# Designs tried in a protein design chat: VHH binders against Mechanosensory abnormality protein 6 (mec-6). Part 21

Target 1, 343 residues: Mechanosensory abnormality protein 6 (mec-6), of Caenorhabditis elegans (o01811)
Amino acid sequence: DLNKRVYNHTPGPCRVLTDNYKGTAGMTYVESQKRVYITLGYGRAHDLKTKTGIAFYKTNRTDGRSQQEMYDLIEMTINWNGYEYKKEFIPTGIDSYSSSNGRVLLYVINAHPNHQCIHFFQIVESSKLNHRKAICDPSFSSLQDIAVVGPDRLFVTNMAAFGRGWAQILEFSLQTGQGAVYYYDGSKLSTAASSLIAPTGIGYDAKRRILYVGSMIRESIFAYKVAKDTTLELLYEMMLLTSPIGVFVESKTGDIWIAAHPVIHESAWHYTHPENQNIHSPSQILRIRIQEEGNSWVTTEPYANDGATISASSSVVFTDEQMLIGSSFGRLLHCDLTHSYIT
Key: E = the ipSAE of ESMFold2; O = the ipSAE of ESMFold2 at other seeds; V2 = 0.75 times the mean of E and O plus 0.25 times the DockQ between their complexes.

## First folded at step 7 (VHH; framework vhh_7nfr_2)

Design D_9D10L (from C_5W with L105D E106L; at its last look DockQ between E and O 0.60; V2 from the best seeds 0.00; counts 0 for: pae E 13.0 > 2)
Fold by ESMFold2 at other seeds, look of step 7:
Structure D_9D10L (fold): chain B 343 residues (1-343), chain A 121 residues (1-121)
Amino acid sequence: as target 1 above (343 residues)
Amino acid sequence: QVQLQESGGGLVQPGGSLRLSCAASGFTFSSYWMSWVRQAPGEGREWVSSITQSGSEKYYADSVKGRFTIARDNVKNTLYLLMDSLKSDDTAVYYCARDRWSYGDLEFDYWGQGTQVTVSS
């Protein structure tokens, strides 16, 4: 698969929302607020000089803002409540929970090499985050992504037993299944699935109670039924023939959006040389519509790029006929969906 | 010690109005979301309304939208519930509650003693 090529196309007009951060790795959509929250600065985990933080994009096109203001990002202010390691915060994977009383909770992976944790926030006062706690377990070696199934109840992927370096490369080459999905029930952390091969993106379909987990090395999405007691039952595997990194599930349709790396060796090279602007990894966005659970689905490709415009796509959000694409080390894109997703 | 004390309840006719107050002490009031919760005779607790730390956002249960207004005064450390167009269904003990860093809708860490609101003749 070393000769795989990418043909560029878009679902409509696209623009850069920001180029000011080395990484726009994670995103989540909060429907009650009509906001997409974006984590900024993932490149700092890979020794790039960048600011880190969390910002949001307002998806409402009819809220009276000018054309110039319509694409603004608004950075969040974080009240850490005395948390000692706030300088170690490199946000990446993110998800949210909206309660019926209007509270919105954010859950963010800290990708700092020495302090991999899950941070729990509450959104307050429009653009402030109130830090509630952090969970920093010794088993967290390569946290990738979060899927929230209730207030303070979440699944998180840990890609490998080794966080990076030669040992991680050997682990992937042997495909020994050292990755896991962990479950946090609000007080205790447990293993929900073990012996997984490089789990990455994770997304939850609340209506169907299905958890989708990407495998970078197997180039597949695994679908799990989430039981009432939150145990996972493997239902099936969807082979993508591309490496899934981010997963977004539309709440209304159950359609599955995948941010993927179609040429994994170019992705690996990009991750080892993130400052080199001549080294790109192709970016691909897939949309999967389930026709018959486990047996048939339709896959379309709304976006593909050879890496020149956006390299190493890591996250995707679709809402209000808008698509946002985040990347591990680079820019954030916004596209309007105005024509066929298939080209 | 955290203390919450509700007041302002009473007997009113249908269509009448009341203003409930909750005096807070023993904590930094302006740092917390605050809520009103009610419990009618023979029923479980029902969330009524919540307000953010500064008062910039306010939330209401469907059963009280347009009739009740939540407010707070961070100088006086007081939470309010302004109730208008009261119905017999609003008869309950009303509690002031502090946010518990909650995982869900009904998880609050401190409650007042409550104030009785009775709508009838």
Scores: ipSAE 0.006, ipTM 0.385, lowest interface PAE 10.5, mean pLDDT 84
Fold by ESMFold2, look of step 7:
Structure D_9D10L (fold): chain B 343 residues (1-343), chain A 121 residues (1-121)
Amino acid sequence: as target 1 above (343 residues)
Amino acid sequence: QVQLQESGGGLVQPGGSLRLSCAASGFTFSSYWMSWVRQAPGEGREWVSSITQSGSEKYYADSVKGRFTIARDNVKNTLYLLMDSLKSDDTAVYYCARDRWSYGDLEFDYWGQGTQVTVSS
């Protein structure tokens, strides 16, 4: 709708964590470390001049740091172990697997137009990543996001047949269903769901074994049951009436957080002209609480912005009464949620 | 060849302390995470503690947190476990293990012979 208006509101005080990169597109929360990992520099996939990399934000507010240090991002150093295409690394979708012995594995989508891959890392020595391997399949044309279901076992969304630009937008207008969810079982890649219309964000509820997949064009979230053999059974569709881009599932509650673009044509214009500072795309964060699976849920909107403060929200993390919002081409926000009641 | 040799076990009273050592040879010690794992009589192996290559990060099982301290000396190629406030249920054979780069828990490719720790009054 051409007259959709976004009314700005926040769940509490917000601040900018960084403006130094053109894009803060993906995030994952690692509870064992109390860290949110953020991918930086997605704008390079759209020919913007920016550094790329991975950083983290420490969520523990009682660890003895000063208030000035509380909002610092710490950039990771990558040991590529001789990987020859390291200069073609544009990180975006990200997820993790944590073991009880303290090891954390990090899985990152490379959105480089000519090197669409899944990169496998191990986090070592606090702020270093050791590259383990890359999976680069000819079917990867527009990888968006990743959800980990076990060590080296993961689902990824491939949004469209075209990887970027006006051709990709034309594909969306035709709604030909060229998107897919792929599954990697630790050794081989397979198709878990096909003929999807613009799948974007993906999140996994490990306790309930439900995989949530956003559809940007259908403006909805699809819920799949993940069988023991990892096949997907479509359970239901939650119509959002807004375009989901990022999906985050709280491990403790199963609540679903969604970074969304409420005005898709402004988002499309923003993506084709990311260098134009006068072109904004509104940012919206939704929270969905399932009351009865497939039948009843409550949706709230903790954050909305007309694009002036943050455009094209692409990812969200909620933990410890804190919310982080990433964007496709811009800044990273942090907000406190002002909940004063706990039972 | 990779060799790990534990020492420092023994009999100790409840509430006592003990320091275990593991001498490593046959590999570049500073390039690997190292761990302690224990096995009580008639039971399976239980992960106790892990330490990163440089020693900058240390991890502990909930059952020993606050009582045990892991450390390493990359010059002497030695791994340590300082055990304080010992309890009877800490009685076990303690193994030093080399952690490999892997995606799973407890992916240890080389183990020591073990050293017996017995806590009894």
Scores: ipSAE 0.000, ipTM 0.286, lowest interface PAE 13.0, mean pLDDT 84
ESMFold2 (binder alone), look of step 7: mean pLDDT 85; pTM 0.862

Design D_NPS (from C_5W with T52N Q53P K58T; at its last look DockQ between E and O 0.21; V2 from the best seeds 0.00; counts 0 for: pae O 15.6 > 2, placed apart)
Fold by ESMFold2, look of step 7:
Structure D_NPS (fold): chain B 343 residues (1-343), chain A 121 residues (1-121)
Amino acid sequence: as target 1 above (343 residues)
Amino acid sequence: QVQLQESGGGLVQPGGSLRLSCAASGFTFSSYWMSWVRQAPGEGREWVSSINPSGSETYYADSVKGRFTIARDNVKNTLYLLMDSLKSDDTAVYYCARDRWSYGLEEFDYWGQGTQVTVSS
């Protein structure tokens, strides 16, 4: 609806963690380390001048840091191990796997228009990444997000047949359903779901073996059962009436957090004119608590902003009563959750 | 068939050093990632260090970085852990493990019997 209005509210006090990059698009929480990893610089994929990289936020607030250090980001150093195209790295979608031997692996989408790839890293030492390999496939035209289901086993969303520009806008307007979910089994890439309408965020509930996939144009989250052979069976659709961009699943509760764009045409203008400070897209965070899978759930809205504080929210992480919100071209927010919500 | 045998453990004072060895047989040692894992009394197993097949890349748990060094000799089929600046918290049984990670899976499929390291005054 052309007249949709966003009413600002927060779940508690919020602050800017960084405004130094053009984009803080993706995030993943690593519980064993008490760290949120954030991808930086997505704006370079839209020709903005920005540095790119990966940083982390430490969620443990009692680890002896000063009040001033409490909200610092620590930038990672990447050992590319001779990879030829390291200068063309624009990190976005990110997820992690914590192995039984104590290793933490990171899987990162490269959104560079000419090098759409999945990059495989291991976290080494406190602040270093060791590049392991890249998977690049001709079918990767607009990779968005990634959900890890095992070591080197992952699903990725590819939003559209066209990577950007007027062709992509026309594709969405016609709702041709040319998006897909791909599965990588550690060796081979295959199509797990096809003919999807603008799939975006993706999140996995390991306890229930349910994969949640957002559809930007359909304004819904689709829930898929992940079979033993990793085939996907559609269980149901949760209609949100807002465009989901990022999906985060709490490992303990199965609660689903959604970073969403409630006004899709303002989002479209923001993405086509990311350099214009007068063009904003509202930001919204939803929390969905499943009470009976497929039959009942409760939706709350911990955060909403008309775009003035944070524009085009793209990712969300919740842990330890803290919420982080990332954005496609802008700042990273942190909020303390001090308000009770009805379940 | 596959066998891993640790040695070199013992009693050492805080600040001391030890060198653990793991003799491997029954498989192509140079094709596998190898790891050290330790288990303190009453605790679960804790990953310590890993090394890739060629020995060119090494990885360490935060608790041992800068103090422990993993190495391998692919001619002698032997894995090593050099432990310096030992602390009482390092007291544990240390296991050598074959890491299936080199097959795109992360799983230890064979373990040694372990060697006891005790750090006490």
Scores: ipSAE 0.000, ipTM 0.193, lowest interface PAE 15.0, mean pLDDT 84
Fold by ESMFold2 at other seeds, look of step 7:
Parts: structure tokens; C-alpha cells; sequence
Structure D_NPS (fold): chain B 343 residues (1-343), chain A 121 residues (1-121)
């Protein structure tokens, strides 16, 4: 929609956690640690000068830290264990698995145009990552996001047959349905769903065994039942009338949080000129509460911005009355949620 | 046949030192994460330390940090645990374990027979 308007609002007070990176694109919440892990530097995939890496934000507000320390990000040190292509690492999509003994695994998509891979890490010594392995496959052309369903068992979205550039733009314009969801079972990669139109964000509700997959072009979320053998059965489509980019599922409630681009042509212009601070793309966060699976749900909009404060929102995490918003090329925001009608 | 054989345990006074060894055979030792796990009488197993395939990174439980050192020799296919400043709470059977990649550090698929470490006051 060429004449859509975005009316700014917030769920409560907001602040910038960082603007020192060109991109804070992906996030995952690790409840056992009370940490949000954030991927940094997506802009490097679009030739912006930026540091890349992974950091975390501590969500526990009662741990005795000062006001200055409360909003710090702590950067992770990566031990690559001799991995050959460590300098081609542009982290974006991220998810985690927590074991009952406190070990935490991180799974990170590498968005480097020439090295599309899934990287497997373990968190060690509170702020170090140990690289375990990388899965790279010729079919990986435009990896977007990842959802973990068990230890080393995960789904990933591949948005298009062409990874970047004009070929990808043409593919979207024709709506050819060349996207896919891949499944990794711990040893072998397979196709879980094919012929999808620009799949983007992906999130998993473990208690209900439902996988939610966003479609940027269809402006929808598709809900799949994950069978015991991990095959996917399409249950229904939730039309959002906005382009979903990131999906976060609350583990306790099953509520679905979506980072979305409400004005697609402004997003396209922003992605074409990411260095230009005068070119904005609106940012939007939705929350969906399922009332009857497949039949009814309630959608609210906790956050919206015309792009001046944060452009091209790409990820969202909600926990402990706090909401974090990541963006493709810019800032990381933190908001306190004080309006009860949104929660 | 995967085999892990621990040795070097024994009786030691508080503040003393021991070196545990684990001889590995029947698999490509240099391709696996290796761990030490201990079990005190009447308790569950407690992870102690882990080391990556190359030996370049080491990890320790908070209870042993600064006192224990894990090492490996990929030529001799041997895993080590150097234990210094031993305390009564370190009394346990110590197991050498092969750590699987696909399940994280908690998924140990092969275990040794264990070696008893007793710290007597």
C-alpha cells in the first residue's frame, strides 16, 4: 500500500541500548540465564562498515547493578576452534537451546553473501562462544531465520532462490514461490516445506508443537503443526496486512510477537540505500494472542514508528515487562511495558 | 570398540594434588570434546571440566575453577585432569566421558569405569 500511514506509539518508556553497530538484526531470549542475545553487524552484508559479532543484554533488573550498568550490552568473544571462514561471519538469525544442567547452545545464521551457513555455538565462561560446527549447503541462497525444536534440531527459512541483487528482486516481483523451510535433524538436512513466497521470520511453540513462518510478500503468518516425525502440516494462515520479518513466541503463553515492515516500498528503498540516514523505513511490532487455534486470535500493536527513531525492525523479544526491538541496519531499542491493555 | 580407562586416583590430604589420566581407544580421539564428570556418594553426577577437540579451549565448573586443569594429548590419545588444592568436597568417583556434538556437553555417550578420589581431613 503506497499511501499507508504509520502513527507513532510505544508501550511505555523506551531507550536506545546501542547505536554503535550497523544492524542489530536478530535476537533470542535465554530464560535460564535471563539474557537476550543479539546479533550485530548485518549491514556488512550490504557493504556498510561495521563490527560484527554477538552480544547480550541482562534482563534481571534486581541484580544490584547501577543505573549506568542496567542497560549495558556485553559482547561475546568467539573461539572459532580453527574454523577456516571465520572472517566471513555476518550473524543474523539466532535461536537457542537450554539444557537442564545450565548448558546453552546458540544457533546462528551467517548472512554473508558468499558463505550462507548455520553456525553452531556453545556459550561458555559466561561471555565466550565456542564454535562447534557449520552447516553450509548449496541450496542456502538467502537464509533468514532459525527456530530450534531440540538439541541440534532446527528449522531454517530460505527466502528466495537468488541470494541478493536484481535476480532476487525480480523473483519477488513475479511471486514465483522459490522459498523454502529446511530441517536439520542433527546429521542431515532436508526440505520441510517448499514453494513458499518469501519466507522470513520463524518461531516455534514447543508446548503446542506449532511452527510459525512469516511470508514477507503475502503479509501473513503461516501456522504448521510439527508432527512427531518432524514433518510439517499446514494448519492455517493469519493475514497481518504488514510484512513480517521476525517472529518471537512466548514459551509460557504461546503469544506471538512479530517485527514487521508496514510499508514495503519504503523498506525496499531503505535496503537499497542503507547508508543514507535520511531514508527511513517504518518499524512495527505486533502481538497475537490465539483464542481458538485456526479460528480466532486477537492482534494488538505495542509499538510503531515512522522510521525516525528506528527503521526496519527485524526482531523482537518480550520478557519481564521489557520489549527489545532489533533493526536491519541500525539501533537496538528497549522499552518498558506499562500499558496493561497491551499485555 | 570405544574404550576409556581412568587412572591416577587415590587418597590425598586436604590441600594436596592429584593427576588423573584417561587412556582412549577405539575412536578418533582428536575429533571429540572430552569431559570429566564426578559423582559423590549418594549424589547425582556433576560435570567438572571439558576440553575441545584441539585442546585450545577449556571449561570448568565454578566449584573447581582455578584449582583444576584439564588437558589432552592427541598423539597419545590421553585426557588429563590436574587437581590442585583439593578439598573434602572433591571426594568422588571421577569419570572420563566422550562428549557428543549434537546434544551439547551434557550428552556423554561413552564413559570410563571411574577412578576414586578421596580427600580425607
Amino acid sequence: as target 1 above (343 residues)
Amino acid sequence: QVQLQESGGGLVQPGGSLRLSCAASGFTFSSYWMSWVRQAPGEGREWVSSINPSGSETYYADSVKGRFTIARDNVKNTLYLLMDSLKSDDTAVYYCARDRWSYGLEEFDYWGQGTQVTVSS
Scores: ipSAE 0.000, ipTM 0.175, lowest interface PAE 15.6, mean pLDDT 84
ESMFold2 (binder alone), look of step 7: mean pLDDT 87; pTM 0.876

## First folded at step 8 (VHH)

Design D_50N52K (from C_5W with S50N T52K; framework vhh_7nfr_2; at its last look DockQ between E and O 0.01; V2 from the best seeds 0.00; counts 0 for: pae E 20.9 > 2, placed apart)
Fold by ESMFold2, look of step 8:
Structure D_50N52K (fold): chain B 343 residues (1-343), chain A 121 residues (1-121)
Amino acid sequence: as target 1 above (343 residues)
Amino acid sequence: QVQLQESGGGLVQPGGSLRLSCAASGFTFSSYWMSWVRQAPGEGREWVSNIKQSGSEKYYADSVKGRFTIARDNVKNTLYLLMDSLKSDDTAVYYCARDRWSYGLEEFDYWGQGTQVTVSS
């Protein structure tokens, strides 16, 4: 929409946690640790100079840290255990699994143009990652996001059959539906859903066994029931009229948080010219509360920006009255929320 | 304009100590990782150490670990490098650099003028 305008607002006071990276694209919340893990450096996949890595933000504001340390990011050290392609690591989509014995696993999409893979890590010591394995299937052309349903069991979105170039542009323009959701069962990769139109963000509600998959081009969220055999049954479509990029599901309430691009042509222009600081893509965060599954839900908009403060929002986490917003090529924001906006 | 000014270099005997300082101005010092980088005559630049915005995390090259200590004072906008147990191969020009914490060229976007450290008997 050529005339769609974004009207700026925030849910409360906001601040920049970092702008030292070209991209803070993916985030996951690990409740057992009170940490949000953030992937850093997605801009490297679009030829921007930036370091890549994984860091975390501590969400517990009453843990005795000094005021200066309260907003620190702590960068992870990666032990690659001899992995040959460690220099081709551009982390983006991320999710986690916490076992009852305190062990925490991280699953990270590598968005490197020539090495699209799912990387399996274990968090060890206070700030180290041990690399366990990678899955690099030939069908991975444009991996976007990941949702974990158990230890080493996960769904991933692959947005298009063609990873880039003229063929991908034609695919999106015709809405041919060549995207897919893949499932990894701990041993084998399979197709869980096919013929999808530009699937992007993905989130799982474990209590209700519902997988939410965003479609960038359809501007919708699709809800799937996850059967015991892990097959997906489409339940319904929530039309958003904005392009969902990241999906976060609150574990306690099932509320759905969406990082979205409300002006798709500005998003496309930003992605093709990420080095140009005069080119922005608006950033929007939605919160959806399901009233009656499939029939009614309430949508609120805790955050919107025309791109001046944060461009191309790609991920969101909400916890402890705090909201973090990641972006494809830029800064990481933190906002405190007032209760009047989210209830 | 971003400015970084090193001081504290000099001539010292092997086993001796020096303390380098770097005065920073023209930017919000507390918002950036900072690094020390050194260059011996006729050699490439070698990263030595860096320190997080808050000072809570510090990293060292293996060649200096256990002998050098990096610190920062965000009130005085000053970066420090305490060098102990100096060896002749520590002889170099030491630069203070604003660290982008990235892989590849231009990892450090602003540099000081450098201070000479010479370890000789």
Scores: ipSAE 0.000, ipTM 0.121, lowest interface PAE 20.9, mean pLDDT 83
Fold by ESMFold2 at other seeds, look of step 8:
Structure D_50N52K (fold): chain B 343 residues (1-343), chain A 121 residues (1-121)
Amino acid sequence: as target 1 above (343 residues)
Amino acid sequence: QVQLQESGGGLVQPGGSLRLSCAASGFTFSSYWMSWVRQAPGEGREWVSNIKQSGSEKYYADSVKGRFTIARDNVKNTLYLLMDSLKSDDTAVYYCARDRWSYGLEEFDYWGQGTQVTVSS
């Protein structure tokens, strides 16, 4: 692990979509709109000067846009409806729901160190968000990511009992298992899984009712069956030998995409010195194809970088032969998938 | 006993206008957000617009923004949709729906029978 073990490669031509924010940490794909929504500015949670917000990338390459417009990001305007803590909003984990009743809903984790909440939005008027409510439970100490299973029904990962600082470092060093997955049923919050070791990325396969939860310290993905009463049954563990941070599940195939940090101590150093452009953390994207649930799967690596181009990959989306990679403190990357051996 | 009854649909030429109405009964109309939803032949349902209890906030789908106007009259318990600059792809059955958004939910719990709008030639 002290050896690099990162062989740079790409699935095809890549480009930077934006380098103007300190962090492009979370992404979700809304198929009905052909849009990838991206959260911007996670670095502010680590005292970096940056704007925060939400933007989207249009994935439809045949919609008549010019070459100048093809790779534009469009920033969202938020109607907060009088929410008092709007200036303490540092968006990170994000997921969406396309309602059977014609609405597109957006659910966003606020990673502000002292105001961690889940924010509920409706997408309106193309580029506007209407804030509906926030849930700010005392148990939220280090929210990481969110997976939506229905309208206003969601799972969220809380990585550790302590949100930051020396106490969190001690917690991880002892591997005490203070993380949890919480479930919100539209009215009440409950604990869906407890005593987890550093849960991070989370993704839901709606067709198969399987919830995938990454563990940064165990370097694994756990697969849970989601019962109709929303209780979780652990099915199996997929050991990755790399630290999963973001999880994306393809709706059509059930393939699982992982944004991972292959060298955890370099990731830790990068997170403690995010302002230093010479301190890199490798970025890795895995694609897992399930052959038989619990028994066999195939793992490929569409992207890897030693950190020079993009450090600390934290999110991934694949759609329409395009892959986007978000990072904790840096740029947003877009790649075309043109190498058949990767796909 | 909740009832929603749409009216005002019909056949119009492209560029024309229509006013849809939805008469509400069996509940306290002024306590609920209300929505219009449409369904074109062979397509799924498409949300069109909604309006807050007081009428002070109104939202529209991109496909109709600038052409449609939602309104309500809480004295007459009536929801309206004023449709201008109609296009052929506005052809659909238009439904009035009670929106549970007022209770923090994102589902429509009561629907009208619908009124047909046809834009042709």
Scores: ipSAE 0.000, ipTM 0.268, lowest interface PAE 14.6, mean pLDDT 85
ESMFold2 (binder alone), look of step 8: mean pLDDT 85; pTM 0.862

Design D_52H (from C_5W with T52H; framework vhh_7nfr_2; at its last look DockQ between E and O 0.25; V2 from the best seeds 0.00; counts 0 for: pae O 13.5 > 2)
Fold by ESMFold2 at other seeds, look of step 8:
Structure D_52H (fold): chain B 343 residues (1-343), chain A 121 residues (1-121)
Amino acid sequence: as target 1 above (343 residues)
Amino acid sequence: QVQLQESGGGLVQPGGSLRLSCAASGFTFSSYWMSWVRQAPGEGREWVSSIHQSGSEKYYADSVKGRFTIARDNVKNTLYLLMDSLKSDDTAVYYCARDRWSYGLEEFDYWGQGTQVTVSS
């Protein structure tokens, strides 16, 4: 709806963690480290001048740091191991795997228009990443997000058959299903789902083996069962009536958090003119609790903003009564949660 | 048959030093990343350090950075861990592990039997 109204509210006190990057697009929570990793600089894919990189936020509020220090981001240093295209790195979608042998791995989507790849990192030392490899496939035209289901085993969303330009605009306008979910099994890439309409955020509930995939144009979340052989079976569609961009699944509860754009027309203006500070896109965070799979769920809205405080929300993480909100072109927000959505 | 045999563990006072060795056989040692992983009593396994197959790159967990040094000898098919400034928190069984990193996998596929390191006053 072109004339949708957004009524601002928060789940508790909020603050800006950083405004220093043009984009804080993706986030993942690593429970064993009590860290949220954030990808920085998505605006560079839209020709904005910004640094790109990866940083983390420490979620432990009682570790003895000062009030000033506890909201600091710590930037990661990347050892590229001679990777030729390191300057063509625009990180966006991110997920992690904590192996039983003590290794912590990060998997990162490179959204560079001419170098769409999945990058494999190990977290080493306190703030260093060791680049292991990149997967760059000719079918990668508009990679959006990533969900890890095992060591070096992952799903990625590719939004459209055409990566940019008028062909992509026409594709979305006709609502033709040209997007896909790809699966990497540790050695080979395959198509897990095809003919999808603008797939965006992706999240995995490992306990229930359900993969949630957002569709920006259908304004829905699709739920897939992940079989033991990793094939996908469509279970149902949850219509949101807002455009999902980021998906986060709480590991303990299975609750689904969605970063969404409630006014897609204003979002489209923002993506076409990301440098214009007077163009805002509303930001919305939804929380979905499944009551009966496929039949009933409760949706609440912990956060909404008309775009003045944070524009074009793209990612969300909830942990330890804290919520972080990332955006495609701007700030990273942190909120303390003081209210239950099911009260 | 892949074999990894650790040695060099023992009892040491805080601030002391030890050198662990891992003799490898049954595979092309120089084609694999190798790692040290430790397990303290009642805890899960903790990655300690990794080294590239050529020895050119070395990585350490935060808890041991600056105190431990990993090395390898591809002629003798031996992996080493030099441990300095030992603390009581370093008490653990230390395992040598073959790292599948070279094949795009992050897991260790073969483990030694471990060597006990005990740091006590």
Scores: ipSAE 0.000, ipTM 0.251, lowest interface PAE 13.5, mean pLDDT 83
Fold by ESMFold2, look of step 8:
Structure D_52H (fold): chain B 343 residues (1-343), chain A 121 residues (1-121)
Amino acid sequence: as target 1 above (343 residues)
Amino acid sequence: QVQLQESGGGLVQPGGSLRLSCAASGFTFSSYWMSWVRQAPGEGREWVSSIHQSGSEKYYADSVKGRFTIARDNVKNTLYLLMDSLKSDDTAVYYCARDRWSYGLEEFDYWGQGTQVTVSS
């Protein structure tokens, strides 16, 4: 369709949790803590003035907090343990691992143009992060998102061989397939899939051992079987006809939530001119329910906005009939899901 | 060479108390999480408690929470388990273990010989 239209709708009442950061790009849900962790300040990678950091939202609505406190974000304090490049930290993609002992690790992509790395943190003392290590590799040119399959075992997407600028634009225009999925096994980094076209969001269904990888240019989700030795076998492609950016997999149902950009040329202008308050990219959230693996699924659209309320949705979390939407350069949105026929 | 040596086990009546100690040598003790694990007769090993390398974070299994206290002394390279309000189902061999949680792995790479705790009336 040459004339895409975005028809605004919500799954229920929505509110802005914060608009004080230029970017609320990545989120992960930690069920054992009833917390959603949010990365803040992606806009600094595009020369916007903003604070960067990590915060969390408490999802338990029955914990006795007042209405004033219920939507608060709590910022994490980072103990860098002497890490030299701490000022080069622009967090974006994030995922977690929770042990049976209640200990939680966070894994965070650093999107800094000159310091693309994966940072490993331990959550300590409720609101503190201890930095454990970083892995930084010359092949990391455009890290997008991360999916954890075990403690210190993770997949990451690298969208393109060229991190930004005219070279990256040419790469996408020619569809040369220079994107990759890398695997870290706890000691070594390896290539799990290569020659991919603009891989973006990534999510893991542990029960089914399926890794879902979005392709921005192909407007689709690829499903890979994760073998015991962690090699990937492509199973099928789900055509979305919208550009997936963030992927969230419900642990109980295996339902797949997608933060997507339905109008790619408006997204491209927004990313190249993030400082321009008149340039918006529509925001879309999809929910995919698998009915027969690889053969049939049902897609619904719990949220859509033409960009006026929230622009360039980049991440989504669903839990406890609540949905959070992160954006590349702007607001963090929270919605209650009250329209069950949409979800 | 890593060595862990437990002591302080014994026979107690229900409601009694014991203090277990674990002397560590052959590694930088202050760089590692440490854990207590127990094994009751005829059963598998059960995690009991873990402590952060600085001593700042402590975790307990639900079965012992509120009754047991883990502690460490990084000057003396010693791990402790203070056991109070003991029950018959606390009867087990208690092991001190070096915990690899510092490297994001939920596993134990070195174990002590164990010390017997018996709670009977």
Scores: ipSAE 0.006, ipTM 0.363, lowest interface PAE 9.6, mean pLDDT 85
ESMFold2 (binder alone), look of step 8: mean pLDDT 86; pTM 0.877

